# VHH binders against Sulfite reductase [NADPH] flavoprotein alpha-component (cysJ): the designs that were tried, part 25

Target 1, 215 residues: Sulfite reductase [NADPH] flavoprotein alpha-component (cysJ), of Buchnera aphidicola subsp. Schizaphis graminum (q8k9d3r237to451)
Amino acid sequence: YKPAVATVLLNQKITGRNSTKDVHHIELDITNSNIVYTPGDALGVWYQNSSQLIKQILKLLSIRISDKVKVKDKIITIFEALKKNFELTTNTKHIIQKYTDVTQNKFLKKIISDNKKLNNYVKKTPLLKMIYDHPKKLSSQQLISILRPLKPRLYSISSSQSEMNDEVHITVGVVKKQISGTIHLGGSSSYLSQFLKIDDSVKIFVEEKSNFRLP
Key: E = the ipSAE of ESMFold2; O = the ipSAE of OpenDDE; V2 = 0.75 times the mean of E and O plus 0.25 times the DockQ between their complexes.

## First folded at step 17 (VHH; framework vhh_7pa5_2)

Design o3 (from j1 with K98T; at its last look DockQ between E and O 0.60; V2 from the best seeds 0.00; counts 0 for: pae E 8.1 > 2)
Fold by ESMFold2, look of step 17:
Structure o3 (fold): chain B 215 residues (1-215), chain A 120 residues (1-120)
Amino acid sequence: as target 1 above (215 residues)
Amino acid sequence: QVQLVESGGGMVQPGGSLRLSCAASGFTFSDYDMSWVRRAPGKGPEWVSDISGSGDSTYYADSVKGRFTISRDNAKNTLYLQMNSLKPEDTALYYCATEEYEWGEGYFSWGQGTQVTVSS
């Protein structure tokens, strides 16, 4: 793949007001990007975590926003690290196990000891909810040690270069879950649908359908 | 692996009717909401209709409400769109879609589409 930067031309909700779906049509300008694509290709999108989500997590873990942490041989603030380098919305069995080990939380120890309970907990509990329910003071480096690297998200391309030579279009379903009266948003889908504005830049790449790489 | 195959498109006169079908495989069909989406030449997608996994809840875009009926047969893993009182502006490539998502992930699985052309 070849990373490139695209500019947002249009971001429009295309589902009706009484639909249970929140779906956005997004048009991106790829002029001067050297990007080529064909029908069936996917567009990879790097997103950034919201400042609000980052601040909530840091507050619950008693970590100062300005603390420094080492990431890939460079030292940056924990805020910068979480903004661009780590997954903050997805929870996994591995993350739950690491958080339990670091915090020694008794409730979570019972969850991880029963595979059925762990499977159910993973499916129902986003990362923020787990931390909210079971807060603990951590160092910045401990937090980094439990998180997974941020991965770009793949979206089916809904345009054709034969019709729209300098554009690529994607369709994004907004991921929302309501947990205990609190709405939890997907990282990439909320970034694309709610935070990107016309004329903003977004980092992208094309994944060809003929590749053996996963979406 | 989710597979969706649309059929039933064709050419029809204004005021006519067509019934579209979507054969689904590779997933538990009854657990998923299904949608019809259309794309006119040179235009972006338009969300036409949704139906819940059980079939109890439906949605229609204002442009098709009263003329189109979405339905599903969960025993046959098939989604339908009955289109009546067709207009030239209904001309488009029609796709069936289902939404899968998990925490931090959001995507639609699409069929190849079936062409509907409303002209004299």
Scores: ipSAE 0.022, ipTM 0.475, lowest interface PAE 8.1, mean pLDDT 81
Fold by OpenDDE, look of step 17:
Structure o3 (fold): chain B 215 residues (1-215), chain A 120 residues (1-120)
Amino acid sequence: as target 1 above (215 residues)
Amino acid sequence: QVQLVESGGGMVQPGGSLRLSCAASGFTFSDYDMSWVRRAPGKGPEWVSDISGSGDSTYYADSVKGRFTISRDNAKNTLYLQMNSLKPEDTALYYCATEEYEWGEGYFSWGQGTQVTVSS
């Protein structure tokens, strides 16, 4: 997908102060884009990983933020690579296996040798927690080889272009979990709800999907 | 595939009552919190109420507290919203929603909505 650039117009929490839910209504300006959508479509959002998360991971792995890596055909810092090109939140069986291979961690070897254990571990352990629990000095290239490419997140559009010609609205639930000594944040949800500010730009696209209708 | 189908909407006079239902399928209903969200004409969405998977915890927006009651029947995969003492400002399209959570991200699934109109 070739993304369009949108501008944040509004980010408003729609849950009450006493609510345990943290849900945001986000309005994006699409005036300078060719974005067309109907109610029920989904909005793809290209998010960026938080600097804090990146620094945490790199610290745990004893990698300098200024280390150079090759991503596609470009040489960039590991910090920039992790910021824009790789997913840092979701753990997968494949990632666990690759991390185990690189680190030779005995605990993780036991986990990957048992499918039930591995399945359970994947469900309960985000990437940061795995690294946090089992830190190992890695090269920047090794880290890149383990990670998955960053993929956009899809949100149901909660607006009608017939009413809001130059705007698209989404509803975002903030993912925030306390996990054994660290805070886990959703990649895109935290990006949208906490990091983006009014007038900031974000890359988006529309995917046809029927989940929401407006009168 | 998550599917949510709202029903029970309609037109009522101020002070009247309605009971909304949401039929859920495509996921383990009892494992997920469920919510009601409404959108009035010309306004952004408003979080109305939510209930935990077990039903032990509930939340109500200040605007509906004391008048609305959220409940669920996990055996029937159904979410309910009892709306009493309805006011004109309650007029909106009411959506049933659930959050699908994974470590990387949380996603909300919505139904098509059911229209509630409160008018004299």
Scores: ipSAE 0.480, ipTM 0.796, lowest interface PAE 0.9, mean pLDDT 91
ESMFold2 (binder alone), look of step 17: mean pLDDT 82; pTM 0.825

Design o4 (from j1 with D56G S57D; at its last look DockQ between E and O 0.55; V2 from the best seeds 0.00; counts 0 for: pae E 4.2 > 2)
Fold by OpenDDE, look of step 17:
Structure o4 (fold): chain B 215 residues (1-215), chain A 120 residues (1-120)
Amino acid sequence: as target 1 above (215 residues)
Amino acid sequence: QVQLVESGGGMVQPGGSLRLSCAASGFTFSDYDMSWVRRAPGKGPEWVSDISGSGGDTYYADSVKGRFTISRDNAKNTLYLQMNSLKPEDTALYYCAKEEYEWGEGYFSWGQGTQVTVSS
C-alpha cells in the first residue's frame, strides 16, 4: 500500500487514572490525503522505533550507532535503519534461530532444539529481552540479517468518514512492562501514544475491513 | 472472523436499569479481556469497564462505579453490562470490544454498538 500522510489532531487517554490499562483515542487529519474509509476498516500505521530502544539494543550488541549498513539499495547508519526499516519488538522462532546461529549461545541452542521450549520462549520473550539476557558483539550487518522488516500495524477505525469527513480515529492500547533490566514498550503503540505529538505527521493507509459501524 | 454483536440497549428513564449483552464469536472468548466503551453525542469515546478473560479482574470508570457491573459467561461467549441507576449522562452508543495485546501493543475489535438513551 502506498501510504498517505496524516497529521495528529488529538491524542487522549480514555482510560481512567486508576485503570491498569492505558488506552488512547487518536484523531488524525486526512484532509490532504485521498484516504477513503468506512467504519470497520483498518488503519495501517507506519511507526518508527524509539531512539531509546535502538540505543539499548546497539549497546547490548556493542554496535556503534554510526555504523553503516546497506538497506535495499541505500547506505545508511544502523541507527537510521533500525529507526525506520526493521521491527525491534516482536520476537519470532526464526529470529531466535538466526540469533542463536550468529551468537552460538548455548542456552538458546537448547531452546531451539525443543519445540515446546521454543514455543514458550517466543511467547514470553521480546527481542530486547532475548538480547539483554544473551548479549553478543555483532556487526551491524549481522544484526540487520537477523531482524524482520518493519511492518505497519493495523488498527480498527473507530470513526465514520460520513461524520468526520477529514478525520480518522483509532484506539490504541499501550502496555508498559518491566522485562529484565529494561522497560518494554510496543513499537507502534508507543510511537502513537508517546512519541507523536499534535501536528506531527504519520504515514497511514486504509485496509478495507468490516467490523465496526457508527450510527 | 471476529464478530461482536451488542444488544439490550433502549430508552429508559433516569434511575432505570438496562442490561447489555455482547455475543462474541470467531475467537476463543475466554482468552481475551473484554471491555465496554461508550460514545456520547459530541464527545470522544469513554472507557466504561473491562473484565479479564477469566472474569477475575474488573475495572470501572469512576463515572459508573457502583452503578454498573461487568460480567461474562465464557460458556456462552457472552459479555454483559448491568447498568443500574442510569443517568442522562449515560446516554451513548455502547460498544463491546475485544482486547488483544501483542508485545505491548493493544488492538481492539469493536461491535456495531447498542444505543442507550436515558431521558425523562
Scores: ipSAE 0.653, ipTM 0.878, lowest interface PAE 0.7, mean pLDDT 92
Fold by ESMFold2, look of step 17:
Structure o4 (fold): chain B 215 residues (1-215), chain A 120 residues (1-120)
Amino acid sequence: as target 1 above (215 residues)
Amino acid sequence: QVQLVESGGGMVQPGGSLRLSCAASGFTFSDYDMSWVRRAPGKGPEWVSDISGSGGDTYYADSVKGRFTISRDNAKNTLYLQMNSLKPEDTALYYCAKEEYEWGEGYFSWGQGTQVTVSS
């Protein structure tokens, strides 16, 4: 990748209030970044997880927000670690297997022993719902051992550099759902749609689509 | 690889009609919600309409409600926008989009757009 920093020029909600979808058009200034993109490329964006999501997960796992953990070479709170270092929304077979091992949950044991059930469960069950349905007291270190490192999210570029030489545009959507009486927000999409403001900086890169077809 | 190709744009007089098409390939069309988004000259994008994968749920922006009809033919992998009673303010580049939602995270794939121009 060639990581760069872009500045937010516009963050505009483009769906109406009666829509079940909250969709934002985001324009980023890339003037000083040496970023070049073509039609079909994707924009990778680094994000932070929402405080609401973090607090809900920690409550369900009986973990104090102030607990300390070691991440890389630093000791930080579990809250800070989850905000910047780990994915909290994506569920995978690996995550489900590790959560099942740590919790010894009988329902999840049946799920992971049947590959068809596991495939369906992964597809239908976000991380927070799995934890909500099957809570367990964990240590902070157990939690971060289950999670995957935070990865930038890829968004289809909705602009053309021949028309918008100094800008890249993306579209970000969030579907709001209630879990345990609270609204669940996505990690990357809620960061981009709700928390980025004009003049904020965001770390980005371009991923070329045609390179995927090359060995 | 996802591909979306819009067609059916052109010049039309106020009060006229056009039907836009979006040919989809590279994914299971019926599994995904689809939308139409337009960009008028000098303005940002406007979310015009969307339709569920099954075709059972639709949405329209207030600016087009009652005049535009979104539909899909899942056997032909094609999304449509029937535009009636066209007005000069409907002049825009119209894009087809594939919507992908995963645990509240929304991602979109775009076509190249088809131009609609409403003028006398």
Scores: ipSAE 0.303, ipTM 0.738, lowest interface PAE 4.2, mean pLDDT 83
ESMFold2 (binder alone), look of step 17: mean pLDDT 83; pTM 0.831

Design o5 (from j1 with D33E; at its last look DockQ between E and O 0.58; V2 from the best seeds 0.00; counts 0 for: pae E 8.4 > 2)
Fold by ESMFold2, look of step 17:
Structure o5 (fold): chain B 215 residues (1-215), chain A 120 residues (1-120)
Amino acid sequence: as target 1 above (215 residues)
Amino acid sequence: QVQLVESGGGMVQPGGSLRLSCAASGFTFSDYEMSWVRRAPGKGPEWVSDISGSGDSTYYADSVKGRFTISRDNAKNTLYLQMNSLKPEDTALYYCAKEEYEWGEGYFSWGQGTQVTVSS
């Protein structure tokens, strides 16, 4: 694929005031990017994690926001690393296993030893809740060792280039949940809906065939 | 492979009715909330209606309440939109949308859309 940078033209909530859904229509300017897309293609978006989510995780793990970590060949703050380089919302069996190994948490050890319990736990427990329920002092390097690298998210393109040659449009939905008094937001959907502003730059690519959920 | 195919659009006079269908395949249809979204000429998209996987809960935009009815037949993997008392402002390309929200991530699969034109 060919990565490109697009500029935000519009970010508009399109669901009504009475709707339980919070859905945004986003229009991106691709005029000078030489991007071409066809019906059925998807738009890949590199998102950033929210500062609020990052701070909650770091506090629970007793990690200073300015601590340094090595990511690939760069040394950066843990805050910067979590903002752009790692998934923070999705929990997986692999993440649960790694967190259990690093923390030596007895409750989680029982969960991972029984496939049925592990499957149920994954379904009900986002990453932040697992950390909230089972906090532990970790080093910054330990934290990034349990996390998955950030993957771009794919969105179905809702525009036609025959009608809008120099724009690409996507539709993004967000649901807020309260878990243990904490509001949980999706990583990509909250970035696109709440933090992305008109005139911001967004790193994108075109995926030739639709794939709305990465494995 | 997820596939959504809309049909039932066409040209109709004001006050008329149309029934849109969306044939779904490649996933367990009854597990997913389904939506209708429309895009009118010169306008951004409008979220028209939603229906839960079981069919027990529905939502309608204010612009269509009382005139449109969303429904589904989970045995036939088909989503419907009954549109009554159609107005020229209902002219749009209508899309069937499938979504899944895992931990707040909003993903959509779209059909190709079916054109509805309300004019004399």
Scores: ipSAE 0.012, ipTM 0.451, lowest interface PAE 8.4, mean pLDDT 81
Fold by OpenDDE, look of step 17:
Structure o5 (fold): chain B 215 residues (1-215), chain A 120 residues (1-120)
Amino acid sequence: as target 1 above (215 residues)
Amino acid sequence: QVQLVESGGGMVQPGGSLRLSCAASGFTFSDYEMSWVRRAPGKGPEWVSDISGSGDSTYYADSVKGRFTISRDNAKNTLYLQMNSLKPEDTALYYCAKEEYEWGEGYFSWGQGTQVTVSS
């Protein structure tokens, strides 16, 4: 999907003050795009990783933020690469295996040797937490080889274009968890809820999903 | 395919009661937290209430606390919202929502909504 550029019009928390949930209603201006959608479609959002998260990861791995890496035939800094091109929040079996191979971490070797342990570890341990618990000096290239490409997140559209014309609305649940000395933030949810501000631009696309009609 | 179908809406006088239902299909109902969200005319969405998968934990917005009761029947894959002592300001389209959280994101699936109108 070729992404279009939208502008943030509104970011409003819709959960109450006493709620443990942090859910945001986000309105995007799509006036300058050819985006067409129907209720029930999904909005793909290209998010960016937080600078803080990137710095934290690089520090743990003893990588300089200015190190150069090749990503899709472009030479860029590892910082830029991690900001826009790679997933940093979700851990996978594959990532754990690769990280284990690179680090030769004894604990992780035990984890990957047992499918039950691995399954449990994946469910409970975000990427940052794994790195935090088992830091190892890596090269920027090694890090990139371990990570997955960043993929857009799909949100169910909560608006009707017939009503809103040049606007599209989504509902975003913010993920924020304290995990043994680290704060885990959702990649896209934090991007949308905390980092983007009114008038900021975001890359989006529409994916047809299900039949949903708003009055 | 996730499907949520709300029902039970209608017109009622202030002080009246309604009971909304949401029929869920396409997923293991009991595994997911469910919520009610409403959208009043000219206003943004408002989180009304939510309930855990087991039903042992609930939340209510201050605006509806003491008047609304959320419940679920996992055997019937149905979510409910008992609304008592309704007020004109409760007038809105009420949506049933499936909540899904993962490490990276919180997602919501919505129904088509059911209209609640409180008017004398």
Scores: ipSAE 0.681, ipTM 0.886, lowest interface PAE 0.7, mean pLDDT 92
ESMFold2 (binder alone), look of step 17: mean pLDDT 83; pTM 0.833

Design o6 (from j1 with D31S D56G; at its last look DockQ between E and O 0.63; V2 from the best seeds 0.00; counts 0 for: pae E 2.2 > 2)
Fold by ESMFold2, look of step 17:
Structure o6 (fold): chain B 215 residues (1-215), chain A 120 residues (1-120)
Amino acid sequence: as target 1 above (215 residues)
Amino acid sequence: QVQLVESGGGMVQPGGSLRLSCAASGFTFSSYDMSWVRRAPGKGPEWVSDISGSGGSTYYADSVKGRFTISRDNAKNTLYLQMNSLKPEDTALYYCAKEEYEWGEGYFSWGQGTQVTVSS
């Protein structure tokens, strides 16, 4: 990847007042970035996890926000680590297995022993819901050992450099879902739609069409 | 690979009608909501209409309510937009979009668009 930093020029909801969908048009300034893109390319975005989601997870796991943890070769707070370095919303079979091993949870042990139950659980249960249903005291290092590194999200580019050579535009949708009393928001979509403001910086890269696949 | 191919655009006088089509391939069409988005010259995108995967739920922007009808044929993997009582303000490039929502993340795949020009 050739990462660059873009500046937010516009973040506008484009779905109407009577729509159940929340869709944002986002315009980013790429002046002096040396970015070139063509139709069909995608824009990769490194997002940040919300402070509210981080605090919810840490509270459920009895981890203090200021606890220190090693990430690569650096010692930082667990809060800082979770904000930029790890996936906090998606769940996978591997994450469920690791959480079960660390917590020794009897319900989850039964789930992972049956392939059909595990497949169904993965589809239905985001990370926060699993932790909410099965909380346990963990160390900060145990938590990051369960999590996967943050993966940038790919968005189809909705602009053309022949029309706007200093800008790149993307479209982002957000759905707020309740799952058994737990409110779930996407990590990247909530970051892009709700937390980015005019003049904020965002880390990006271009994914060429030949390498493009949906996240 | 997701492919969306719009067709049916053209030149029409005010008050006229056009029917846009979007041929979809590379995914299970009936599993995804679909939308029409338009971009007028020099303007930002406008969310025109959307339809649920089953076809049971539709949405229209206020600017097109009562004049436009979105539909889909899941057996033919085709999305439609019937546009009646066209106005010069409807002149735009019309895009078909596949909507994908996963864990609260919303992504869109676009076609190349079809031009609609309403003028006298």
Scores: ipSAE 0.535, ipTM 0.841, lowest interface PAE 2.2, mean pLDDT 87
Fold by OpenDDE, look of step 17:
Structure o6 (fold): chain B 215 residues (1-215), chain A 120 residues (1-120)
Amino acid sequence: as target 1 above (215 residues)
Amino acid sequence: QVQLVESGGGMVQPGGSLRLSCAASGFTFSSYDMSWVRRAPGKGPEWVSDISGSGGSTYYADSVKGRFTISRDNAKNTLYLQMNSLKPEDTALYYCAKEEYEWGEGYFSWGQGTQVTVSS
């Protein structure tokens, strides 16, 4: 499928100032798209990783932001590649294993040798945290070989096209956590809540579901 | 699959009371925070109240503090919203929402909503 391009109409925090939760209501203009949806469908959002997160990772790994890397038969900078093509937040067993192989980190070797430890580690340790705790100089190519391709996030649509016609609405929750010396933010949620501004473009698609229905 | 079904809405005079219910299924109810969100005509959604999975923590919007009470019965997989001293400005479609957070990303599942109308 080919994602459609939508324009941000509104990005508003709907939780109160006294709330510990940060939830945003986002309205997107889909006038120039052929997007059709019904209440209960999900909106897939192609997010981009934050520049700050990218820089943090590259610094920890002693990689220059201008290093060139091949992604999908294109030569681009590692910065651009990480911005649009790879996930940088969620850790996986596979990533931990690959990172361990590349770094030969003794601590991580112990972790991957025990399934229970590995399961616990993957649940508690974002990618940045792992790298932060166990930094190693890597090449750009090594880094991308470890990472997973960026995948869109699905959000339940909270609008009715019959009522809104050219708009689609989603609700996004954001959690900011301090994990040791790093701040963890969700990839998509931070993108949508903090980095996406009015009039910005975002790539989206609709996935049919049945969960929400507006009258 | 996650299913949320709101009920208890209706028409009431100012100063009246309603109790909303949300029947949840398709997930471990007690493991998730739940919330009430309302949408008035022509307005965006407003976060009304939320409650932790255990019920130990609650939040209320300033607009409803002292009047609304959120609660849950995990044994019955049901979320409640007791609304007292209702005002015309409380008129809205009220949604029950399941909150799910993963690595700093929050996802929400919504019900169909129940209409609350406060009018003389």
Scores: ipSAE 0.687, ipTM 0.888, lowest interface PAE 0.6, mean pLDDT 92
ESMFold2 (binder alone), look of step 17: mean pLDDT 83; pTM 0.832

## First folded at step 18 (VHH; framework vhh_7pa5_2)

Design u1 (from j1 with D31E; at its last look DockQ between E and O 0.59; V2 from the best seeds 0.00; counts 0 for: pae E 2.03 > 2)
Fold by OpenDDE, look of step 18:
Structure u1 (fold): chain B 215 residues (1-215), chain A 120 residues (1-120)
Amino acid sequence: as target 1 above (215 residues)
Amino acid sequence: QVQLVESGGGMVQPGGSLRLSCAASGFTFSEYDMSWVRRAPGKGPEWVSDISGSGDSTYYADSVKGRFTISRDNAKNTLYLQMNSLKPEDTALYYCAKEEYEWGEGYFSWGQGTQVTVSS
């Protein structure tokens, strides 16, 4: 799907102050975007990684933010690449394996040699945490080779275009966790709830689904 | 496929009571937190209440605390909302929501909603 540009109209926390859950109602202006949706559809959101997270990762890996890398046949800075092209939050067995191969970390070698340990490690250890616990000087190209491409996140649309016309609404659960000296933020959830401001632009698309949705 | 079907809504006088139900299917019900969200005319959605998969933890918005009770029957795959001492400001479409959190973010699946109208 070709992404369209929407504008943030509203970002409102809908959970109370005493709630342990942080849930946001997001309203986007889709005027002149040619976006069409029906109840039950999903909204794909292209998020960007936080500058702070990127800087933290690069610092841990002794990589300069200005280093050049090749991404999709384009030469860009590692900062730009991490900002828009790669996922930085979710860890996977594959990422752990690749990171272990590049770093030759003895601890991680033991982890990947045991499926039970690996499964547990993946469930409990975000990417930043892994890097934080096991920093190693890497080249920008090595880092890129380890990471997964950034994928849009799909949110169930919580509005009806017949009623809202030029608006689309989604509900976003924010992920924020303190993990042994690091703060883990969800990629898209933090982008939408904390980094985007009113009047900011965001790339979106509609994916048709056949599930029950808000009218 | 995830399906959520709300029922039990209707029209009641102030001070009255209603019990909403949400029939869930298409997923392991007991493994997921469930919530009630309402949307009043001309207003944004409001998080009313939620309950953990096991039922051990509950939350209530200040606006409904002491009047509403959320519960679940995992054997029946059903979520409930007992609403007592209803007020006109409780008038809204009430939705059942399945909560799903990953490392990246939280997602929600919704039912079609059930209308609650409190009016004299």
Scores: ipSAE 0.801, ipTM 0.936, lowest interface PAE 0.5, mean pLDDT 93
Fold by ESMFold2, look of step 18:
Structure u1 (fold): chain B 215 residues (1-215), chain A 120 residues (1-120)
Amino acid sequence: as target 1 above (215 residues)
Amino acid sequence: QVQLVESGGGMVQPGGSLRLSCAASGFTFSEYDMSWVRRAPGKGPEWVSDISGSGDSTYYADSVKGRFTISRDNAKNTLYLQMNSLKPEDTALYYCAKEEYEWGEGYFSWGQGTQVTVSS
């Protein structure tokens, strides 16, 4: 895909204050970006994990925020690594297996040994909840060895370039989940809805929709 | 491939009624919340109404509450919006949307819209 940088023109909650859903309409300026899209395309967005989520994870794992780690060929703090480089919300069977191996947690060992229990656990347990329920002191290197690289999120484009030549619009839903008195915010939706401000830059790309033609 | 096709729009006088339909395909319809969003000329999008996958829970914007009714037929994979007591300010392009939520992440798939015009 062809990455570009856009700037935020508008970030507006479009659901009413009494709605159980928090949905935002976001308008991005793509002037001079060479971005071209058509109806049905999706917009890929690189996001950042919230500082709150990062600090909760590091506290539960007894990791100092200032510890340094190598990511690819760069040395950065664990805080910066988690902010931009790793998935922190989605749990997977792979992540559960790695966390179990590193922590030697007896409850999780039983979960991974039974495929039905593992399938159910993955469906019901986001990453933060697994760590919250089964904390352990880890090194910064152990933590990043468990995690998957951050991947951009795809949002359906809600604008037409024929109507909005220099803009692309997306719609983002936010669902908050309370975990043991802690607000559990999503990664991409939190970034886009709660933290992205007018005039901020965001890295994007266009994902083309596959054409389908019946013979 | 997710497809949403709106229909039932048209021109109607103030006080009239219209029923919009949205035919859904390419996904298990009953598993997803659905919504209606509209765009009036010169205005940004407005979240009109939504309905849970089962149909048991609904929401309406204050601007349409009491006049519009959202419903779904999960056997026919079709979403509906019954619009009564229509006003000129209801003139807009109406979009059907599939809502997808996964652990705090909300995504939407859109139809191409159906035009509703309310004029005297």
Scores: ipSAE 0.514, ipTM 0.835, lowest interface PAE 2.0, mean pLDDT 85
ESMFold2 (binder alone), look of step 18: mean pLDDT 83; pTM 0.831

